# Designs tried in a protein design chat: VH-VL binders against b9luv3. Part 26

Target 1, 134 residues: b9luv3
Amino acid sequence: MVSLGLVVARFNDSVTEPMAEAAREAATDRDAVIVDEVSVPGAYDSPLAADRLARRDDVDAVAVVGAIVTGDTDHDHVIASATADKLTQVSLDRDTPVTFGVSGPGMSGAEARERIDKGADAAEAAIDLADELD
Short names: E, the ipSAE of ESMFold2; O, the ipSAE of OpenDDE; V2, 0.75 times the mean of E and O plus 0.25 times the DockQ between their complexes.

## First folded at step 13 (VH-VL; framework fv_vedolizumab)

Design v2 (at its last look DockQ between E and O 0.66; V2 from the best seeds 0.69)
Fold by OpenDDE, look of step 13:
Structure v2 (fold): chain C 134 residues (1-134), chain A 122 residues (1-122), chain B 112 residues (1-112)
Amino acid sequence: as target 1 above (134 residues)
Amino acid sequence: QVQLVQSGAEVKKPGASVKVSCKGSGYTFTKYWMHWVRQAPGQRLEWIGEIYPGDSETYYNQKFKGRVTLTVDISASTAYMELSSLRSEDTAVYYCARGYWTYKTGSYMDVWGQGTLVTVSS
Amino acid sequence: DVVMTQSPLSLPVTPGEPASISCRSSQSLLYSRGKTYLSWYLQKPGQSPQLLIYGISNTFSGVPDRFSGSGSGTDFTLKISRVEAEDVGVYYCMQSTHYPYTFGQGTKVEIK
């Protein structure tokens, strides 16, 4: 049984909560267990939480869910890039799968609504990696 | 108990704007969607749009072509629906309704306001 | 827009008898991974609509268990096992899989 850590970025919670729900459901469907779930203000804040979870011996993989919706500036791209980069770094440094279930950038709210499954995808990817790389 | 109380009936002329309010009580205003639905005489319910007070995310029925603006005042637990460039066809009872959306169940409206009649006539 | 078609549009019933209302969508209401979003509402005479069923088959709190919902894809059904006088009104199905959300025409349930 794969033990997951789940990080949920709460910015745009109207989207990220159902994404988290999708992730939880996916974990259950795959007979995985979420041993801890950490909420963070936004996607940019997820790397620290992911790192903390990845350090734990009882965590096989970490799934990160969030939604980055386009604003008036390129802020969404900056956040997405930084987040993805650091989450990857966490995965490598901790030798623990960290999957990127953050939707965006360049995405409208409506588009975000259509991508709730990314949460489930992230959970499944985390499980798959945990199984494969074990 | 959860309750939605809407503003009173409105009579407007064509081309005018109307702003209907909906005050929520008995629940955490920022954790539920607020939908707006209207019903013209003898017609089916028509979805206007929804807003999530928690992050102000909004979705509109494109039928209204930008004539509708949904807003919220979190401090007052009040949602607003403004409809501009009113037409006679906009004559209807307008409802606000609290909505919940989950991945499992989708969106549904579990508590409705009493409705606001908006009459548009020359 | 997704067109929701209800049948029948008028349903006279005798108290104690069962009733069934069909709701068909013009396209699949499948959202993702088997999720399908359909709800049912009742609008009693002179009142605001009220929720009966959400998520196709979940009975809303306070709604009598004589109400049940079922269906998948494009075909959905609301059933009343034993119609009571208080069940008189117009029933609406609503899809929330696709924007904009859309309602059926309504089915008027009356007592014979």
Scores: ipSAE 0.841, ipTM 0.936, lowest interface PAE 0.5, mean pLDDT 96
Fold by ESMFold2, look of step 13:
Structure v2 (fold): chain C 134 residues (1-134), chain A 122 residues (1-122), chain B 112 residues (1-112)
Amino acid sequence: as target 1 above (134 residues)
Amino acid sequence: QVQLVQSGAEVKKPGASVKVSCKGSGYTFTKYWMHWVRQAPGQRLEWIGEIYPGDSETYYNQKFKGRVTLTVDISASTAYMELSSLRSEDTAVYYCARGYWTYKTGSYMDVWGQGTLVTVSS
Amino acid sequence: DVVMTQSPLSLPVTPGEPASISCRSSQSLLYSRGKTYLSWYLQKPGQSPQLLIYGISNTFSGVPDRFSGSGSGTDFTLKISRVEAEDVGVYYCMQSTHYPYTFGQGTKVEIK
């Protein structure tokens, strides 16, 4: 049974809260347990929370859900890339899978509800990695 | 307990604009979607768009592209729909409706306002 | 836009009689991971619409158990096991899988 940590960004909660719901359902459907859930102001604040969860002995993997949508600008793409890089670094430093479900960048103009699935994708990927690398 | 109260009927000339208000009470205004739906005489319900007051996320039916604006005044717990460049075919009852969205069930509109008749005629 | 087609458009019924309303979409309402987003509304004469069913088959709070919903893909059904006189009005299905959200044309249920 995989034990997950979940990090949820508060920014753009019309999107991120449903993403978290999708992640929780995906975990349940895979017979995984979310041991703890940490709320952060925005997706770019998630690496510290992910690190705190990844350090725990009772956490096998961490899924992060968030939105990076202020517009379709180069700045938003840089922030998303920097966040993903730091989350990858946490994963390597803690020898613990850390996945990132993000709405944006490049998701602008897409069906709004398709962004929600990225939450489920992140949880499933975290579970898959925990199983395969264990 | 939960209640949506809309502004009164409007009579407008072609080419004018109308702004319908919808005041919510009995719930946390910023945590639910507000939808706008209209019903022309003898016609089906037609979805206009939705706004989430908590983060201003807004989606429009592209049929109304450039003519509709959804806004909110959080301090007054009031949503607004403004429709510009009115034509006679815009004559309809306009409803606001509180929406909830879940990953399991999608969007649905659980509380509706009383409706606002907008009549467009010369 | 997804076109929602209801049948019948007019449904005369005697109180105590069952009723069944069909709703068909022009394309699949299947969202990812098996989710399908369809709801049903009743508009009684002179009133605003009211929610009956959401997520295909979930009965909204305060809606009598005689109402039930079912379906998948493109074909959906609302059933009333025993129609009451107060159930008269126009029934609409609505899909919320695809933007823009769209309603069926309505089914008018009347006492015979």
Scores: ipSAE 0.553, ipTM 0.849, lowest interface PAE 1.8, mean pLDDT 89
ESMFold2 (binder alone), look of step 13: mean pLDDT 93; pTM 0.954

Design v3 (at its last look DockQ between E and O 0.64; V2 from the best seeds 0.69)
Fold by ESMFold2, look of step 13:
Structure v3 (fold): chain C 134 residues (1-134), chain A 122 residues (1-122), chain B 112 residues (1-112)
Amino acid sequence: as target 1 above (134 residues)
Amino acid sequence: QVQLVQSGAEVKKPGASVKVSCKGSGYTFTKYWMHWVRQAPGQRLEWIGEIYPGDSETYYNQKFKGRVTLTVDISASTAYMELSSLRSEDTAVYYCARGRWTYKTGSYMDVWGQGTLVTVSS
Amino acid sequence: DVVMTQSPLSLPVTPGEPASISCRSSQSLLYSRGKTYLNWYLQKPGQSPQLLIYGISNTFSGVPDRFSGSGSGTDFTLKISRVEAEDVGVYYCMQSTHYPYTFGQGTKVEIK
């Protein structure tokens, strides 16, 4: 069975709390266990939490759930890219899958629902990678 | 006790705007969605939109796009719906409703305000 | 928009007898991974709507056990196992799978 760490960014909790719920259900449906869940203020804060989880012997993979709001500025895009780069680096440094369920702003009702599913997708991808790279 | 108390009835002329307030009490205002729903005389309920006070996430029924604005004042635990360019068919009772959205159950509105009658007459 | 169609629109019922209200959507209400988001509300005469059932079959807190919901895909049912005088009003289904959220036309339940 795969043992997951889960990182949840609290910012934009109308989105991120449902994303975390979706991730937990996906893990349960795959017979994986979430051994620890760490809450951080925002997505930019997630790499440190992911690193702490990824270095644990009892963690096979880490799923990260967060949201990035668009202020119609390049600043939001830079923050998103920096977060993605650092999470990838944690994954490589720890030899541990670290996946992203990071939601951007929704454009329509259908896109809003897809943002929540990214939490489940992140958990499933983490499990798949842990199994594949074992 | 959780309560939503709305502002009083309004009479408006076509082309005007109306701003309805909804004050919440007895719960954490920033942790629940606030929906707006209207009901014209003898008609079904019609969803206008929703706003999450905690992060300002907002969704509108496209039927009202450009005419409706949802806002909140967190310090006053009050939500507002402003509808502009009023027409006679906008005559309705306007409700605010507190709601939750969860992955397991979707969106549901568990506490409703008393309603605000807006009458648009020429 | 998803059109929600209720049947019947008027339902006279004898107290103590069962009642059943149908709600049909113009497209599937399936959200991903088997979730389906369909609610039932009751609007009693002169009152605001009140939540009865959410997520197809979950009874809201304080709602009597005589109310139950079921269904899948496009076809949903609210049942009242034994109608009481306090159950009079207009019942609405509402879907929250697709934006915008939409309500049925209502079913007026009356004591006959």
Scores: ipSAE 0.550, ipTM 0.844, lowest interface PAE 1.8, mean pLDDT 90
Fold by OpenDDE, look of step 13:
Structure v3 (fold): chain C 134 residues (1-134), chain A 122 residues (1-122), chain B 112 residues (1-112)
Amino acid sequence: as target 1 above (134 residues)
Amino acid sequence: QVQLVQSGAEVKKPGASVKVSCKGSGYTFTKYWMHWVRQAPGQRLEWIGEIYPGDSETYYNQKFKGRVTLTVDISASTAYMELSSLRSEDTAVYYCARGRWTYKTGSYMDVWGQGTLVTVSS
Amino acid sequence: DVVMTQSPLSLPVTPGEPASISCRSSQSLLYSRGKTYLNWYLQKPGQSPQLLIYGISNTFSGVPDRFSGSGSGTDFTLKISRVEAEDVGVYYCMQSTHYPYTFGQGTKVEIK
């Protein structure tokens, strides 16, 4: 059984909460367990949380969910790029899968709504990587 | 108990604007969507739009072509629906309704206001 | 826009008898990964609409168990196992998979 850490960026909660729900459901469907869930203000804040989860011996992989919608910030691309880069770095440094379930940038709210299942994708990817790289 | 209380009936002339209020109580205002639905006499329910007070995300029925503006006052737990350039066809009972959206169930409206009659006539 | 078509539009029923209302969408209401978003509302005479069923088959709190919803894809059904006098009103299906959300024409349930 794969043990997951889940990081939820709460900015744009109308989208990210359902994304987290999708991730939780996906984990259940794959007989994985979420051993801890950490909420952070925004996607930019997720690397620290992901790193802390990835350090834990009881965590096999970390899934990060969030949504970066255009217009909410003036730096959506910067945030997305920085977040992706640091999450990757966490994964490498900790030798623990960290999956990127952050939608955006460059998308509208409506587009974000259509991509809620990215949360599920992130969870499944985390599980797959944990299985494959174990 | 959860309750939505709407403002009173309005009578407007064509071309005017109307702003209907909806005050929520008994729940965390920022954690639920607020939908607006109208019903013209003898017609089906028509979805106008929705707003999420928590992040001010809004979706509109494009049928209204920008005539509708949804806003919220979080401190007052009140949602507002403003409809401009009123037409006789806009005569209807306007409802606010609390909504949830989950990955499992999608959007649904579980508590409705009492409705606000808006009459547009010359 | 997704067109929701209900049938019948008028449904006279005898108390104690079952009732069935059909709702068909002009396109699939599948969202993703099997999720499909369809709700049923009842508007009693002179009242605001009230939620009966959400997410195709989930009965809302306080709604009698004689109400049930089913369906998938484009075809959905609301069933009342035993109609009671208090069930009189107009029933609406509503899809919430696609923007804009849209309602059916309504089915008027009356007592014979």
Scores: ipSAE 0.875, ipTM 0.946, lowest interface PAE 0.5, mean pLDDT 96
ESMFold2 (binder alone), look of step 13: mean pLDDT 94; pTM 0.958

Design v4 (at its last look DockQ between E and O 0.81; V2 from the best seeds 0.72)
Fold by ESMFold2, look of step 13:
Structure v4 (fold): chain C 134 residues (1-134), chain A 122 residues (1-122), chain B 112 residues (1-112)
Amino acid sequence: as target 1 above (134 residues)
Amino acid sequence: QVQLVQSGAEVKKPGASVKVSCKGSGYTFTKYWMHWVRQAPGQRLEWIGEIYPGDSETYYNQKFKGRVTLTVDISASTAYMELSSLRSEDTAVYYCARGYWTYKTGSYMDVWGQGTLVTVSS
Amino acid sequence: DVVMTQSPLSLPVTPGEPASISCRSSQSLLWSRGKTYLNWYLQKPGQSPQLLIYGISNTFSGVPDRFSGSGSGTDFTLKISRVEAEDVGVYYCMQSTHYPYTFGQGTKVEIK
């Protein structure tokens, strides 16, 4: 049975809360358990929370859900790339799967809502990786 | 007790604008969508748009693009719908409704205001 | 836009009888991972609409258990197992799978 940590970014919670719901449903459907959830202000704050969860002996994988929505597409791309880079580093440093349920920059609010199931994808990927690297 | 209380009836001439208010109470205003829906006399309900006070996400029915503006005043727990360039076909009862979204069940409107009659006539 | 078509448009019933209202969408209401977003509302004369059913078959809090919803794809049904006098009004289905959200034209339920 896979034990997950879940990190939820609060920014754009009209999108990120439904993404977290999708992640929780996916975990339940796979008979995984979310042992802890951490709320952070924005997606760029998630690497520290993911690191704290990934260090725990009772956490097999971490799923991160968040959204990036703004009027500056270049800034969005930089923030998303920096976040993804740091989350990948946490995964390597902790030898623990860390998945990121946030698409690239430029996502509008409507597109973010259509992508709410990326939260489920992140949870499923985390579970799959934990099982494969068992 | 969750309540939505709307502003009173309005009579307008073609070409004017109207701004309807909707004050929410008994719940965390910033954590639910606010929808606007209208009903012309004897007609079906028509969705106008929605706004999320917590992060200002706003979506409009394309039919009203350019004529409708949805806003909120968080400190007053009040949502507003402004409709411009009014025509006689805009005569309707306008409702605000609190929206709840879940991944499992989608969007649904669980609490409705009492409605605001807007009459457009020359 | 997704067109929602209800049948019948007028439904006279005898109290205690069952009633059934059909709602058909012009395109599939299926969204990711098998999710389908279809609601039912009741508007009593002179009142605001009220939620009855959400997510096809979930009965909203305080709604009597004689109301039930079912369906998939493009075809949905609201059933009232035993109509009561307080059930009169216009019933609307509404889809929230596709933007813009759209309502059916309504089914007026009235006592014979």
Scores: ipSAE 0.515, ipTM 0.820, lowest interface PAE 1.7, mean pLDDT 89
Fold by OpenDDE, look of step 13:
Structure v4 (fold): chain C 134 residues (1-134), chain A 122 residues (1-122), chain B 112 residues (1-112)
Amino acid sequence: as target 1 above (134 residues)
Amino acid sequence: QVQLVQSGAEVKKPGASVKVSCKGSGYTFTKYWMHWVRQAPGQRLEWIGEIYPGDSETYYNQKFKGRVTLTVDISASTAYMELSSLRSEDTAVYYCARGYWTYKTGSYMDVWGQGTLVTVSS
Amino acid sequence: DVVMTQSPLSLPVTPGEPASISCRSSQSLLWSRGKTYLNWYLQKPGQSPQLLIYGISNTFSGVPDRFSGSGSGTDFTLKISRVEAEDVGVYYCMQSTHYPYTFGQGTKVEIK
């Protein structure tokens, strides 16, 4: 059984909460267990939480969910890029799968709503990687 | 108990605007959606839009073509629905309703306000 | 927009008898990963609508167990195992799978 850590970026909670729910459901459906769930203010804050989870011996993989909705500036792209880069780094440094279930950038709220399943995708990807790379 | 209290009846002329308020109590205002639904005399319920006070995310029925604006005052636990360029066809009872959305169940409205009659006549 | 069609539009019933209301959508309400979002509301005379069923088949708190919902895809049903006088009103189905959310025409349940 795969043990997952789940990081939930709470910014845009109207989207990220159901994303987290989707991730939890996906884990259950795949007979995986979420051994810990950590909430962070935003996607940008997820790498530290992911790193903490990835250090744990009881965590096989980490799924990170969040939503980056576009604003008036390119701030969403900056956040997305930085987040993705550091999450990848965490995965490599810790030799533990860290999956990117953060929707955006460059999307509207409506588009974010349509991508809630990305939370489930992230969980499944984490499980798959844990199985494959074990 | 959860309760939604709406502002009183309005009488407006065509072309005017109306702003209906809906005060929520008995729950965490920022954790639930607020829907707006109207019902014209003898007609079916019509969904206007929804707003999530927690992050101000809003969705509108495009039928209203930008005439509707949903806002919230978190400090007052109050949601507002403003409808501009009023027409006689806008005559209806307007409801606010607390909404919950989960991945499993989708959106549903579990508590409704008492309704606000808006009459548009020349 | 998704058109919700209810049948019948008028349903006279004798107390104690069962009732069934059909709701059909103009397109599938299947969203993703098997999720389908359909609710039922009751509007009693002179009152605001009230939630009966959410997520196709979940009975809302405080709603008698004589109410049940079922269905999938484009066809949904609300059933009342035994109608009581207090069940009089207009029943609406509502889809919340697609924006904009849309309601059926309503089914007026009356006592014969």
Scores: ipSAE 0.859, ipTM 0.938, lowest interface PAE 0.5, mean pLDDT 96
ESMFold2 (binder alone), look of step 13: mean pLDDT 92; pTM 0.948

Design v5 (at its last look DockQ between E and O 0.80; V2 from the best seeds 0.73)
Fold by OpenDDE, look of step 13:
Structure v5 (fold): chain C 134 residues (1-134), chain A 122 residues (1-122), chain B 112 residues (1-112)
Amino acid sequence: as target 1 above (134 residues)
Amino acid sequence: QVQLVQSGAEVKKPGASVKVSCKGSGYTFTKYWMHWVRQAPGQRLEWIGEIYPGDSETYYNQKFKGRVTLTVDISASTAYMELSSLRSEDTAVYYCARGRWTYKTGSYMDVWGQGTLVTVSS
Amino acid sequence: DVVMTQSPLSLPVTPGEPASISCRSSQSLLYSRGKTYLSWYLQKPGQSPQLLIYGISNTFSGVPDRFSGSGSGTDFTLKISRVEAEDVGVYYCMQSIHYPYTFGQGTKVEIK
């Protein structure tokens, strides 16, 4: 049984909560267990939480869910890039799968709503990696 | 207990605007969607739009072609629906309704306001 | 827009008898991974609509267990096992898979 850590970026909660639900359901469907779930303000804040979870011996993989919606500036791209980069770094440094279930950038709220399944995808990917790389 | 209280009936002339308020109580205002639905006399319910106070995400029925504006005042736990360029066809009872959207169930409206009659006549 | 079609539009019933209302969508209400978004509402005479069923088959809190919902894809059904006088009103189905959300025409349930 794969033990997952789940990080939920709460910014755009109207989307990220359902994404988290999708992730939780996916974990259940795959007979995995979420041993801890950590909420963070936004996607940019997820790397620290992911790192903390990845350090734990009882965590096989970490799934990160969030949604980065386009604003008036290019901040969405900056956040997405930084987040993805650091989550990857966490995965490598901790030798623990960290999957990127953050939707965006460059998308509207409506588009984000259409991508709720990315949460499930992230959970499944985390499980798959945990199984494969074990 | 959860309750939605709407503003009183409105009588407007064609071309005018109307702004209906909906005050929520008994729940965390920012954690639930607020839907707006109207019902013309003898007609089916018609979805106008929804807003999530927590992040101000908003979706509109395109039928209204930009005439509708949904807003919220979080400090007052109040949602507003403004409809501009009123037409006689806009005569209806307007409802606000608290909604949830979950991955499992989709959107549903679990608590409704008492309704606000908006009459548009010359 | 997704068209929701209810049948019948008028349903006279005798108290104690069962009732069944059909709701058909012009498009599949399947979202993803088997999720389908359909709810039922009752509008009693002179009142605001009230939620009966959400997520196809979940009975809302406080709703009598004589109400049940079922269906999949494009065909959905609301059933009342034993109609009571207080069940009189107009029933609406609503899809929430596609914007804009759309309601059925309504089914008027009356006591014979």
Scores: ipSAE 0.860, ipTM 0.941, lowest interface PAE 0.5, mean pLDDT 96
Fold by ESMFold2, look of step 13:
Structure v5 (fold): chain C 134 residues (1-134), chain A 122 residues (1-122), chain B 112 residues (1-112)
Amino acid sequence: as target 1 above (134 residues)
Amino acid sequence: QVQLVQSGAEVKKPGASVKVSCKGSGYTFTKYWMHWVRQAPGQRLEWIGEIYPGDSETYYNQKFKGRVTLTVDISASTAYMELSSLRSEDTAVYYCARGRWTYKTGSYMDVWGQGTLVTVSS
Amino acid sequence: DVVMTQSPLSLPVTPGEPASISCRSSQSLLYSRGKTYLSWYLQKPGQSPQLLIYGISNTFSGVPDRFSGSGSGTDFTLKISRVEAEDVGVYYCMQSIHYPYTFGQGTKVEIK
C-alpha cells in the first residue's frame, strides 16, 4: 500500500480544491493512503512543502497540485518552469517520487474544469512511480 | 441558516441597465460559486453565468457576454449581476443561486434567492 | 449549447402512484473517469427552484427518498415512487459539464 504526501496550492482554489479532491479519490481508488496533506499559498511555494513530506520515512511519494494561470503567459511560464525544476530537484535529493499536477496558462475556464483530472493524474503517477521504483 | 436575499423588482426602459444584488448569509461566502439564472414568463430556466468570490473566477453564457457583468463585494457578502442594453425579451425573474462544484458531481445549485422581477417596457 | 429535452411536458398524476420524467441531452454528459454532471430541480408554484438530485442519483439533504435519479450518457430519468400532493410543480433537469449550463423545458406535475 503506497503512502502518499499531498501538497495543495490555495491560489485559484476554484480549480485547485477540485484538483485535490480528484487526487484524493484517485488515491482511494488505488488503495493508497494520504498520510499528510499540506496547504501552501501558491504552486511556487510547493517545493519546500514537498521537501518536508519527502523527508519522512512514512511517505513513499509526493503529489503536488496547483494552478499557474495568472493571465500573464510569460510570467506563468517562468513560474511553472521554476517550480517544476525545484520539485524535480526535491525528488532527486530525497530519492522519492514527486509529481506535479498543474493547471497551466494556455487553458481557458472551460478547459480548466476539464484539467481538474490533472490532480488525479498526479496522484496516480506518484503511486505508479513508488510501486515501480521500489 | 444559509440564505440569499435579492434586491427588489425593477422596471426599466429598453436600452437601460439593471444591477441586481444578492446578499448571502450563514455560510463562507468565498467558498461557494454564485450562479445567476433567469426565467422569462412561461419559459424554462436559463443560466446566465457564475462567479467564485474566493478567486473571482467568472464564466458567462456567451448569449449574454458583452451585456452581463458579474461582480462580488466580499466584505458585504454580496454578489451583483448587471445586464445592459435591455430589451423586452430580457423581462424575467432573475435568481441568484449558491452552487458547489465537485469532481464527483459537477455543479449544482443548493440555495436559491427569492428572485428579482425585471420588467423591460417602454 | 447542449439541448436538454424533457418528456412529458405535462404529467397529471394520481396521489400514491409512481411518476417518471425523462431528460435527454443532445451531447454526452460524461466527465472524466466516468463522472456525470446532471441535476434535477423542483419549482413549486410561486417558489424558487429547489435542488432534488445532483450527480444523476445523489438525493439532496432533506429530499424524500421517494425521489430517485438514474441514467447515463444522454438519457436520464427522475422517478417518484409514490407521488404526494406536495410534489406538484415544475421539474427541471440541468447539465453542468458543457458551458453554458442548460436546463430542460420543465415537466409540470399536477394532481388529477
Scores: ipSAE 0.543, ipTM 0.835, lowest interface PAE 1.5, mean pLDDT 90
ESMFold2 (binder alone), look of step 13: mean pLDDT 94; pTM 0.961

